# Ledger of designs, part 4: VHH binders against CLA biosynthesis isomerase (cla-dc)

Target 1, 281 residues: CLA biosynthesis isomerase (cla-dc), of Lactiplantibacillus plantarum (Lactobacillus plantarum) (p0dx41)
Amino acid sequence: MASFIASDQDVKNFLTAPSMNDQEGIGFAYATDEAVLKALIPAPLKLMAPVVCGYVVHMGKPTFSAPYLEESLFALVSYKDKMMGAYPINLLLHGPGAESGVIAGREGAGIPKKLADDIELRRNDNSATATVERHGKTLLNVSWTAGELNDPSIMKQFAGQLALGKEAEMNSFFYKYDIDQHEDGTNHFSNVQLVATQLRSLADQVEPGNLSIQLESTDDDPFGELKVLKPLGAAWFHFDTSVMFNTLKLDEVDAATTMPKLLTGRYDRSFFNPKAATYII

## First folded at step 1 (VHH)

Design P1 (framework vhh_7pa5_2)
Fold by ESMFold2-Fast, scan of step 1:
Structure P1 (fold): chain B 281 residues (1-281), chain A 125 residues (1-125)
Amino acid sequence: as target 1 above (281 residues)
Amino acid sequence: QVQLVESGGGMVQPGGSLRLSCAASGFTFSSYAMSWVRRAPGKGPEWVSTISGSGGSTSYADSVKGRFTISRDNAKNTLYLQMNSLKPEDTALYYCAKDSYEWLYTSEDSYFDYWGQGTQVTVSS
């Protein structure tokens, strides 16, 4: 009884706020090269710390798809010294709901999502591991062991970000853009915009611990550029609810300065040089 | 630079009271919500209470509701937590937190956020 014409009710349902409920996994942080990380952050965002944060999580009850696994590496940034939040550098998804997650995030929210070939997340008692594989490499291998952070001196910052029982509101900053195809055979970027997507999450489990982390790099996903100088810590966490409830359009930005910093997180080398394409069958 | 300096912790017997203070500097204090967060031995971090920038709205974790009171003095740039009827399970390091600030940025000093040292509260007989 399906139709290519959506009902009025289907349109209403499509426009409800997306939620990533029953989200569980490893969150982590490590120190990286300040100049390298700072150079990756498009203006007008400002890097807050020479720290890469990341996660590998299972989305148990997304409202828009079957469950899936997701990885992200992100920076901590500020906008006009008033708004603070995450700037995701990459996101990789795998699992039954992953295709829907990529489509929804890229088309609707400007999120730099790609499909991984595999993501594994395993917990056994007070230890957990996660691996992310794409194009023949284990791009990320991370482990958590319950206990003290690698750097206990940052526990107060860590405690504030992952506090139990609080409805935490966070900003994630993304750039949205259009690609206009022109009859003369050239393409142009237009409507390049900085947006903040606002997320409200309720954490019911946070267990700090020791981080072990290894990165590998490919030209499609150059994780090794964000080198691990010092692991800082990890936590196993669970969010009962996590709702993307608002989007703020913040700034129109210069395409020439901004777009070079957005493309690697969204596209593989085949888009930039067809002769350098990587094939997986 | 943002700086938060906690004080007022100590050792008390069950049923006792303590008042924690957080002296804030380096930002427009009245423009930001402020929170207290604690970490008990062997547990993850637990949110305790939040107060709006104006002081007009407050919220509390169920575990402390009716016993703790969060308040602020925007003229003095100071956040407070009045803790009454203390229980052994309130034993923790207590941290003052500014809304939206994350991680220490020491290499350029431009994004340095001092959450203070925390203040230890120990409730024992």
Scores: ipSAE 0.000, ipTM 0.130, lowest interface PAE 19.1, mean pLDDT 83

Design P10 (framework vhh_7pa5_2)
Fold by ESMFold2-Fast, scan of step 1:
Structure P10 (fold): chain B 281 residues (1-281), chain A 127 residues (1-127)
Amino acid sequence: as target 1 above (281 residues)
Amino acid sequence: QVQLVESGGGMVQPGGSLRLSCAASGFTFSSYAMSWVRRAPGKGPEWVSTIYSSGGSTSYADSVKGRFTISRDNAKNTLYLQMNSLKPEDTALYYCARQKTYYIEVYTSSGYHFDYWGQGTQVTVSS
């Protein structure tokens, strides 16, 4: 029934904008070391605040895959003091649709996606927990309890970001690049570029609450570098729809200064210590 | 106290239709995925359908796909199951169940954990 040659209709369907519909889980924010976080942000993006944001969510009806769970840690950044949005530092995926999510995100959008060994997300009435496990460590352990934010002074700012019942648009910033293999057997980076992808989401549920968070670190996923100085707050949220659309090419950037900040979020340590070259007779 | 109260069961002939309702109270209904689970005489519980908290996403057992439709009204704290083209093998006690967690290690079986169940409503399909 299937062929290695896709039909014209299949190609047309493939080019439909990806949606992460029926997305539900814990969003959170905590204060971290400004100098450390600032150093992780590639130019020309600028860090807006010494805050790590994150989420652990279940994507109930993605248009490109079976359902899956996803974790992200991201920074809030600006571009040329005109455009603001999220800069994802990591994404870890788990579940039946996770492999498709990794492939689609990395190939199509430059998103730093890897597979987790396990992600749990649990809600019981007014409390919820999430854990993310990879390579023998619980990298992230978060809990949300409905009620007051850890820092109530950010409540107005937090409420302003979460419009209910109306579509909201936001930017996510990604870096895309090519890896070219040369005749001498070396690899080189090319076409290193900053892009923004717009996200259009319809939130139908947002419940603020108290955050508890713990991080563990591995060399492949050094979450401990993003030290928790102070939990700021969490929310349980649900998006009916969330559509990635309209990719903007913003800047071509210098590979030498940019690439060191992109690799750990996309590759494990095995990529950085290749076996010594073998002379083949 | 969490309560789930099913209604709408009864007797129908094969090919007939029924609509089940579940009235929920004692918790924030709009925050939970809800399911229908059935138990036929002499058998263990069989998951039938799940609807996620907003109502935007649904899933169905292969045995009922295309015949049953799950829906919810969050303003009324009510879950529904529209059952069409009923078969004798659909005869069972039907339970409304609250999803205990979004614990999803593997999407199918390990994701269907329930912490509260209703009393059940009997559906009998015979001629």
Scores: ipSAE 0.000, ipTM 0.154, lowest interface PAE 13.9, mean pLDDT 84

Design P2 (framework vhh_7pa5_2)
Fold by ESMFold2-Fast, scan of step 1:
Structure P2 (fold): chain B 281 residues (1-281), chain A 125 residues (1-125)
Amino acid sequence: as target 1 above (281 residues)
Amino acid sequence: QVQLVESGGGMVQPGGSLRLSCAASGFTFSDYAMSWVRRAPGKGPEWVSTISSSGGSTSYADSVKGRFTISRDNAKNTLYLQMNSLKPEDTALYYCARGLEYFDWSLSPEGYDYWGQGTQVTVSS
């Protein structure tokens, strides 16, 4: 019988590095408006290219939850010209393990995770589709067809990064922060810090192909701000393993300039305006 | 408005050297990887070299590795290609392009919107 007091072994198990094993789905990239994308990236990160990358994947064997589906749009960024990696702008999760994924990611890792109302990922032979629905809109609709990338010149982007049969290490940059309440009842942000979470992944399948992509916006999830100017390509991939093996604290940053760029990816409009609340009975 | 202007091309004998320059404007140069791409007569574009936003990492096509050196000066918004031990097969129009970096490698700028007008390199007698 379980207790409200965790055993020493339960605590040790809880502290084990999380893995998102048996990860499969569509990865993609498209060109977007440089000024818009650059404005979304908090200092000291630098935007490397006017490109949005994304994925819609099924996490088949996460170590912390039942399986779930996850979507992300992210930018390619550098830190002090020594580190390169992803800066996730959004993450939406759906499925049996989704609530655990949101809690673990937000609480422990500063990852901007929300629940989607639905995520579908379907593959039939050499074609696949994914849709992401939240608050009455299909925010993302992507398709992959095996073959040539929309822009064949970027083939190295899919071949090199996913290094079939070899472990690859990747950086994802996140901002962590505390929210503290003053005696007068007002909240403030403290300990706003840039971290790099390092992932070690083993890809055993990468199939390049043609991307079709459509975005819709809501005030809670303004995907249309990241306009699709040119599809670049997509791939169907499978990671046998993907482990968050290290997290580096890089910088403490100014809350006033940083926090405005973090809130929309983490909170819905009801946090900013009580009249924006949505009710489902 | 993004602008890339190449210079430094010319005619050289086999075994000679040239240094190409690319002056960049209309964007924050230090935020982007930069690449050199060439087009030989009657052929499609061939990626030559890429340099990271800081200059800390570089990559080269097998055909030029050990002979060409890419470098940049972020204070001057300028990209360079030092070409040594030039061969007749290096004869091409050389383009500067704004490249992409993706984790631990740089993407080829082929097919990207921001290419310069090119500078001609001819290796012959």
Scores: ipSAE 0.000, ipTM 0.156, lowest interface PAE 14.7, mean pLDDT 83

Design P3 (framework vhh_7pa5_2)
Fold by ESMFold2-Fast, scan of step 1:
Structure P3 (fold): chain B 281 residues (1-281), chain A 124 residues (1-124)
Amino acid sequence: as target 1 above (281 residues)
Amino acid sequence: QVQLVESGGGMVQPGGSLRLSCAASGFTFSSYDMSWVRRAPGKGPEWVSTISWSGGSTSYADSVKGRFTISRDNAKNTLYLQMNSLKPEDTALYYCATDTYYYGSESYLEFDYWGQGTQVTVSS
């Protein structure tokens, strides 16, 4: 029988690099308001383009949990003109492994993960749809139809990021922080740091196509702030392997200027209301 | 401003040869591994070949091994793909891409700063 004290072998197994193997779904991109998106990016990261990228995927064989579905909206950013990568604005998870995914990502990597009430991803031949529901709204509704991108001019940039048989390396930029309680009952932020998590993925299926996308907004998940000005394209993809293999600590940042841009993606409005929460018994 | 501009494509008969070029600007080309990627009609993008920043190591997709040779000239900021013994299944739009981070950019708000690739058509 298991013990509250992990064996030496269990500790060793726990420290093995996490993998999100057998990952598939819809990736997409759309143009948004430049000033709005730029304002969401914490220094020292710089926005590279007025484009929101996203995905809705099924994690078929994560090493740390049962399978689950995950959604993300992210920006393309650079750090000191030497590194480029994704800056995730949100992640929503649903399914049997979702709770483990939220815990692992938030505790270990500073990833802005929350639980969705439902995520649905379906493919029928040359078409696929995904919906993400939370707190009474369908926050995201996307469809992919195999064929041309909405904007064919971006095909080269798409191909450079996601190519069949290529081992792709990418950075995801996150901010890690501690929340400390003081004897007066107040919380304080400390150790606010910019990190890059490096990911290595091998795509064995990539199918470009046309994107249809619709967003709804709630105060907890204000997707409507990232307005869809023009859909650019979508793809159905499958990663056989996807391994997080390195985390680089890049910069220490000021809590007062950084934390306001991190909280909405990590916490619901009840955390910001000085009045007692309303509940039904 | 980072730019990659492909050239050298065209029409060729099976068994023929073409040499593709990629002119790089706006970053320190000699510090980056470079790749060729292609997209055939009705298919997604397929990786073709990679060369290290120094030119000291190369890798190829199984479909092109022994027929294609990737090379680079760091003094000219140019990447090449020599394609021999071309087959109809090599028909595709060919792109060059960086395989690592690039150094330096003044145009972080430009999305479509890359070229459209170069078309290779192999037919009898």
Scores: ipSAE 0.000, ipTM 0.364, lowest interface PAE 12.5, mean pLDDT 84

Design P4 (framework vhh_7pa5_2)
Fold by ESMFold2-Fast, scan of step 1:
Structure P4 (fold): chain B 281 residues (1-281), chain A 125 residues (1-125)
Amino acid sequence: as target 1 above (281 residues)
Amino acid sequence: QVQLVESGGGMVQPGGSLRLSCAASGFTFSNYAMSWVRRAPGKGPEWVSTISGSGDYTSYADSVKGRFTISRDNAKNTLYLQMNSLKPEDTALYYCARWGDTSLYEIYTDAFDIWGQGTQVTVSS
């Protein structure tokens, strides 16, 4: 007999830090076109390398939902030469907890989350594969084989951020904004802000290996814009714990130059033109 | 035993040039991306530049882009930073660091752990 009025204890529980515990899957990195990737990064963030990182993971014990699968492609960026971290370009979620993950991430942290039609992650001994399907296309197909990285020189840029057996702190950069309806029949952007979300993660497994990767595009999810020039490596990893423990409000930014770089990762083509071609699944 | 030894700092007038070196030992140098990080007295650390282990990929802070060039010689286990058109604002202790040490994602804090003693660069007339 729940009420539409949350108890004081429910409110206190809601305000505790969310955790993504028992998280495992494939992390990877590949080289892409520098000019293309640089153009996607909103100021004042600075692209650090012409490299796309990504993951496909299973969230085994989230504190806010049933388990779910999640994919992300992200860039490595800096802020004012003081902070380094990830800038997620996309996130796609699938599974029993996926809707809660989308709601919590978009409302609480400005994370560019959408629902996938399917995400599959499979490991067999020293090999693993992951596929992400949305709107009639396999947007991502990735394989990991335990052993040598494609390019050993990049190992520390993706696997080495995991402090095996110790807590590691990491920054992810997101943009938060409001969209308000106005009497003139238009929507307006306001309060466009750069934030850093900080995570503490405890990795208890990291296995480097060789990456094979293929991307496909749709107008809703243009993954092919992030062209694979050279696979760099992959790893199978497991986080025992991962806690979003802090949010830093860094900068207010210009909506006109920033918002065009945020919309495709958050909305489908129907938001821009109700009669635009879209995939039906 | 991991060791990073920085050298090549000194005093220079504005508009001058310096080349910093970092000698690495105790690990497979070519398997690690390397960074230069600087710290001015009384200020937090600032990232300057990163180079991949192969040397194929480089990145720079906006404050130094076009003036500084990062490079490496994997046969000699040595990292370099060529600094041109130096400004008084470039005055700092310069450290080399292995990319992927957890402390590098907290470069805004005084508590980050870096490998090496640093080399002092002073730009004054």
Scores: ipSAE 0.000, ipTM 0.235, lowest interface PAE 14.1, mean pLDDT 83

Design P5 (framework vhh_7pa5_2)
Fold by ESMFold2-Fast, scan of step 1:
Structure P5 (fold): chain B 281 residues (1-281), chain A 125 residues (1-125)
Amino acid sequence: as target 1 above (281 residues)
Amino acid sequence: QVQLVESGGGMVQPGGSLRLSCAASGFTFDSYAMSWVRRAPGKGPEWVSTISSSGGSTSYADSVKGRFTISRDNAKNTLYLQMNSLKPEDTALYYCAKEYSGYDLFWEESHFDYWGQGTQVTVSS
């Protein structure tokens, strides 16, 4: 019988490396305004290119929850010209496992996760579509059609010779922080830290294609700030396995300059002004 | 700060063997896939082999499959390339390369960050 006191075995199981196995969906990239995107990246991370990458995927077999759908927009960044990887600007989740995914990601890994009102991902033969809805708006609408990228000149000729078959490792950069209430009743940020989580994925399907993308904006999720200047391409992919196998603590960072860039991806406007709250009743 | 120092090159006759080593420092070696890349005189770089961070997965260029074996010792921060049945066309400067891959629309999921100084392999006729 279950108890509010976890067994020693349950605690050990809880602490195992999380996996997002059987992950499938649309990955995409588009060009955006360099100055806008650069301003969103907290130091010491550096923007590598004026490109927003994103995905809408189904997590078929996460180890910590039932299946769920997830959307992300992220930048490609470097750390001290040594490490490269993704800096996620947002993540929205929907589906049976979504609540558990939000809790686990925010609490354990500093991932900027929120719940979407709806996420749909559909594939039919050589075409696929995805939509993400939150607070009365379709924030993201993407389509993939198998074939040539929108801009085939962006393909890296050299990198293809370096693939581990279809196995890949990637850094994802996140900021972790504490919120401490002092004896005078004021809240303060503390222990603001840059970490790199390392993911190892075994891809068994990658199909390039043409991207169609549209963004809508709300004050809670200002996707329109990341304007689509030029679609670059999309791919349908499937990862058989994807494991978060390691986390590196990189830097402790200044809260005053860093925290303003972290809050919109994690909280809605009602946290900053109760009168800005959205009411859907 | 990142340093990759190759060694073990030299002159060998066709059909001979050499073992290359790469001593890595300045980064968390066991967290990155590693590669060997070679450059023949007057030609561009050619990828030779890659090994995953754990050593569990390896891949090879068609020109070296069955003849070369990549391996690593994470406790010693060292990458190896065992080269057997060497041919004159294997003559090149061999580089150790630090690699990591990303989620982007390039299904070519590898990125070389740093290259070493290289070690010369000469296969005489």
Scores: ipSAE 0.000, ipTM 0.130, lowest interface PAE 16.1, mean pLDDT 83

Design P6 (framework vhh_7pa5_2)
Fold by ESMFold2-Fast, scan of step 1:
Structure P6 (fold): chain B 281 residues (1-281), chain A 123 residues (1-123)
Amino acid sequence: as target 1 above (281 residues)
Amino acid sequence: QVQLVESGGGMVQPGGSLRLSCAASGFTFSSYWMSWVRRAPGKGPEWVSTISGSGGDTSYADSVKGRFTISRDNAKNTLYLQMNSLKPEDTALYYCAVPDYTYRFDLESYQYWGQGTQVTVSS
């Protein structure tokens, strides 16, 4: 644009619902320690199962950016025993559109997005691998081989979300908040609220298979806290369309009990201790 | 293993002074922000003061501002709290703590705590 003042048409386009179309990659699930995972889930959300779900995907045609790669680890949760969905613990992005993806997700939807130093996703015939690197560590290394799931029972958790040729809806739960600078030089949290953002996806490819997974931990991204006790399964999938389309404001929550569980997924350790910064030369 | 050991508490009259010390071990002390937190009888924990790893940045609760001074000696791995013009309402168990994050939000989120040292201000 030739001006810092956006046109009326640019404003209208900006307010159009975001889509992550032509999305493909590896989705997976593994069993973890129930007490550890349960402790990470802020009230009033409740953990449904001692299972970490995740994905490493390529966003081929996002409406708000160039293509990019994205990783997430999330839990399956319920709200008041009526609404079910994903609670994302982390998201890491890399590639040409990644910076735009971080900005859009953090400002617009309260999504815990950071930039990875590298994400690789590769498929060859009936095998695929993905790696996520940040601050000198390979935080995540996953592989999928077409065939049987490690544990067939996990298929029932995702049957509705991965139904071929039919639109599936999923809730994603996020906490939104304000950080206010106070006159005395301290920051305060305000307006901490639980929201559900609805996602509508159309899967046109789902191939189940065996999961192999390795996690490493850093102070900025403590993936090792979510220890892999048992791989449950993986699938290669492709979503033709994936649209975020509705935000429901569910509850205002207590900042003191909620905010400690939100910060590591959104900020690096240097925000808490300037001398704890991790860097790559 | 992180260890924090407070000392310097005691009984003083209103208007008196005390200096608290906290001996830290088991971590790179100079790299961590440090806080003093107190708990008065029958009340919840109250944040008192925080100091940056270098000692360049300090902050204080309004109730103690102008009376208390936080400082550190990184060569000795020691945190200090100089308490002047003490009031009966300063009576509390005083803890040395490593904050989970730098700002005063939720004291229960703080990573590591000492055993505390008792300060009693009585007329």
Scores: ipSAE 0.000, ipTM 0.098, lowest interface PAE 21.9, mean pLDDT 85

Design P7 (framework vhh_7pa5_2)
Fold by ESMFold2-Fast, scan of step 1:
Structure P7 (fold): chain B 281 residues (1-281), chain A 125 residues (1-125)
Amino acid sequence: as target 1 above (281 residues)
Amino acid sequence: QVQLVESGGGMVQPGGSLRLSCAASGFTFSEYAMSWVRRAPGKGPEWVSTISTSGGSTSYADSVKGRFTISRDNAKNTLYLQMNSLKPEDTALYYCARDLTYYSEWGTPYAMDYWGQGTQVTVSS
C-alpha cells in the first residue's frame, strides 16, 4: 500500500532527531605532521593538536537505517577559541544500512560520507582488529590490544568524552553548501556555511589499549597524507545511546578558499576527470 | 599553574569507608563545577560524580548512587568524596577534575580540562 506521496506520519517520522544507539568498536589516536594536518582544516576552524583521531564502529540501532559499519578520521578543532570538537576529514560506510547512512548524512547534515567496498571489525577476547577496503586498497588496518595506551599521558585528553556512566556531548563541525547551475551552463557553489552538529552519548563500556595502525593511499582516499608518526592509543567502547540533538549554523564562509578542502572527502577523482574512474565490466 | 592534589586514598575492607579530598589552586575554584572520575586496572575512565559551582546540584553514576556523597568547600578550595559501603569493584585510581559542563557560550565544550595525579583506593579483604 505504499505511495510516491508520503503520509503525514511518514513525514513526521522522517523529521525525528536521528540516533545511533548500540554503537560499538575501536577508537584510536595517533600523532601526525602538524603543518600537513593544519593545512587541511578550513577557516575559521583552528587545529588544536597535531593528532588524528579515528574510529571503526558498528551502528547497531540507527533510527534511519538498518545496521552498518563506519570509519572516520578526524581532527580536533576549535571555533572562535570557545567551541571545541571534531572535524571529520573522511567517513566510509559499509553494510546493510550504509547507503541510507550516506544519503542521510550527505543530504541532511553535510557529512562527507562515501561507501567502502568492505569494512571488517572483529573482537576476540582482549584483542580486536578493523580493516577498511576501497578501490583495491586496504586504506586502514588497526588493531587494539587491551592494556596500556602507547602513550599513557594522553588518557586525560579524551576521558571526559569517554567516561563511563556520564552523558558526553560532542560537537562535530561540517560544511554545508549548494551547487547551482547558472543559465550559461556553469556550476557554482553557494550558501557555503559552517555548522556544528551536537551529539549526546552515554558510554557503558570503555577499555583502553595499545594501538597498531597502518594506512594506505589511493587518489580517491589519500589516507597516507595523514602519516602515522607515533601511535598514541586505542580503546574498545560501546555507546548505549548516541543522539544527534541539535545543529547550529555558525558562519558563512568564502567558497573559493573553503571548497578545495571539502571535495576529496566527498567526491572521487572521476568527478574531476572521467578517465580517473576505476570500473570492472 | 592550575593544580589539583588528591588525598585520602588507601586500603579498606569491603563495607568500609574512605573520604577523598582534592585541594585546588591556580584558578577561581568557586567558578567551576568539579567531578570525580576513577580508573580501575585494565578499564577506561568511569565518571563517578559531579558537583555544581555552588554545591546546590550533584549527580552520581548509578554504580555509586546512595553510597558516595560529593561535596565542596569553596572557602577552602577543596572538593570531597565521601565513600561508604565500599565494594571490591570500587578499587581504582580516583581523579579530581575541573569540569566545563556548566560553562556555556556557543555550546558547552563538555570537557574536564585539568586532572589531578589521582589517589589509589583498594578494597580487599
Scores: ipSAE 0.005, ipTM 0.387, lowest interface PAE 10.1, mean pLDDT 85

Design P8 (framework vhh_7pa5_2)
Fold by ESMFold2-Fast, scan of step 1:
Structure P8 (fold): chain B 281 residues (1-281), chain A 126 residues (1-126)
Amino acid sequence: as target 1 above (281 residues)
Amino acid sequence: QVQLVESGGGMVQPGGSLRLSCAASGFTFSSYAMSWVRRAPGKGPEWVSTISDSGGSTSYADSVKGRFTISRDNAKNTLYLQMNSLKPEDTALYYCATSRYVKFTYHSSTYEFDYWGQGTQVTVSS
């Protein structure tokens, strides 16, 4: 019988590294405005290229929840010329496991996760589409057609991230923070810190192809800020395994300059002006 | 465009055997998981068996497990279903279907069949 006091075995199981196994969908990249993208990246991370990467995937066998669909837009960044990796700008989740995915990611890893109103991922033959809907807008509409990348010159960089049959490691950079309630009725940010979490993935399917992409924007999810200047490519992929396994605390950072870049990916406009916010779905 | 043509059905007595074939064209057969689905008159469709694109993995409905064997020949673009120890309740139209259609939505976070053939009739009676 279950209790409010977890058993020693439950605690041990809880501390097992989270895995997003049986992950399948569309990965993509497009060129965007460098000044806009660079402005979104909190110091001390540095933007590596004026490129937005993204994915829309189904998590078939997460170890911490029922299955769910997930979207992300992320930048490629470096830290002190020693570490390179992804900086996620947003994640939107939908499906049976989505609430658990949001809770686990936000509490455990500082990941900017929200719930979408709908995510659809569909593949027929050598074509696939994905749409992400939230607050009355289709924020993201992508398609993949098997074949050449839009820009074949990036094939080495693109394919290198998704090498077949070989475990690949990537850093993901996140900012973690505390919000403290003060007796005067104000909230304060504290312990704002940059961390890197390592991800180990095994791809057993990668199919390169041509990308078509459209973004729409809302104040809650301003995807249109990351304008599509040039589609670069897409791939349909499947990861048999994907495990988060090591977290490094890298830097403590200034709350005043950092927090403005973290809030939109985590909170809706109702947190900033509850008297004016209205959502129609 | 995509064409699936089933054959091999017929009448057989209980305990008998039949082998169904499905000739596929209009798509890259070796890149698709393939399934057999059956439908008795007045009843909904029942999934029977699936085979992976390479042929390395197979799965079966509990109602046919141990009696039916699914196989494929990617060089000939052909799917097979060997049916042994047939029972009256196996009487149905048998359809060949592609399983490479992937649809993940709130209502259907799983693989769905994209194309169905026209079917081949199996009748098990004396």
Scores: ipSAE 0.066, ipTM 0.527, lowest interface PAE 4.5, mean pLDDT 86

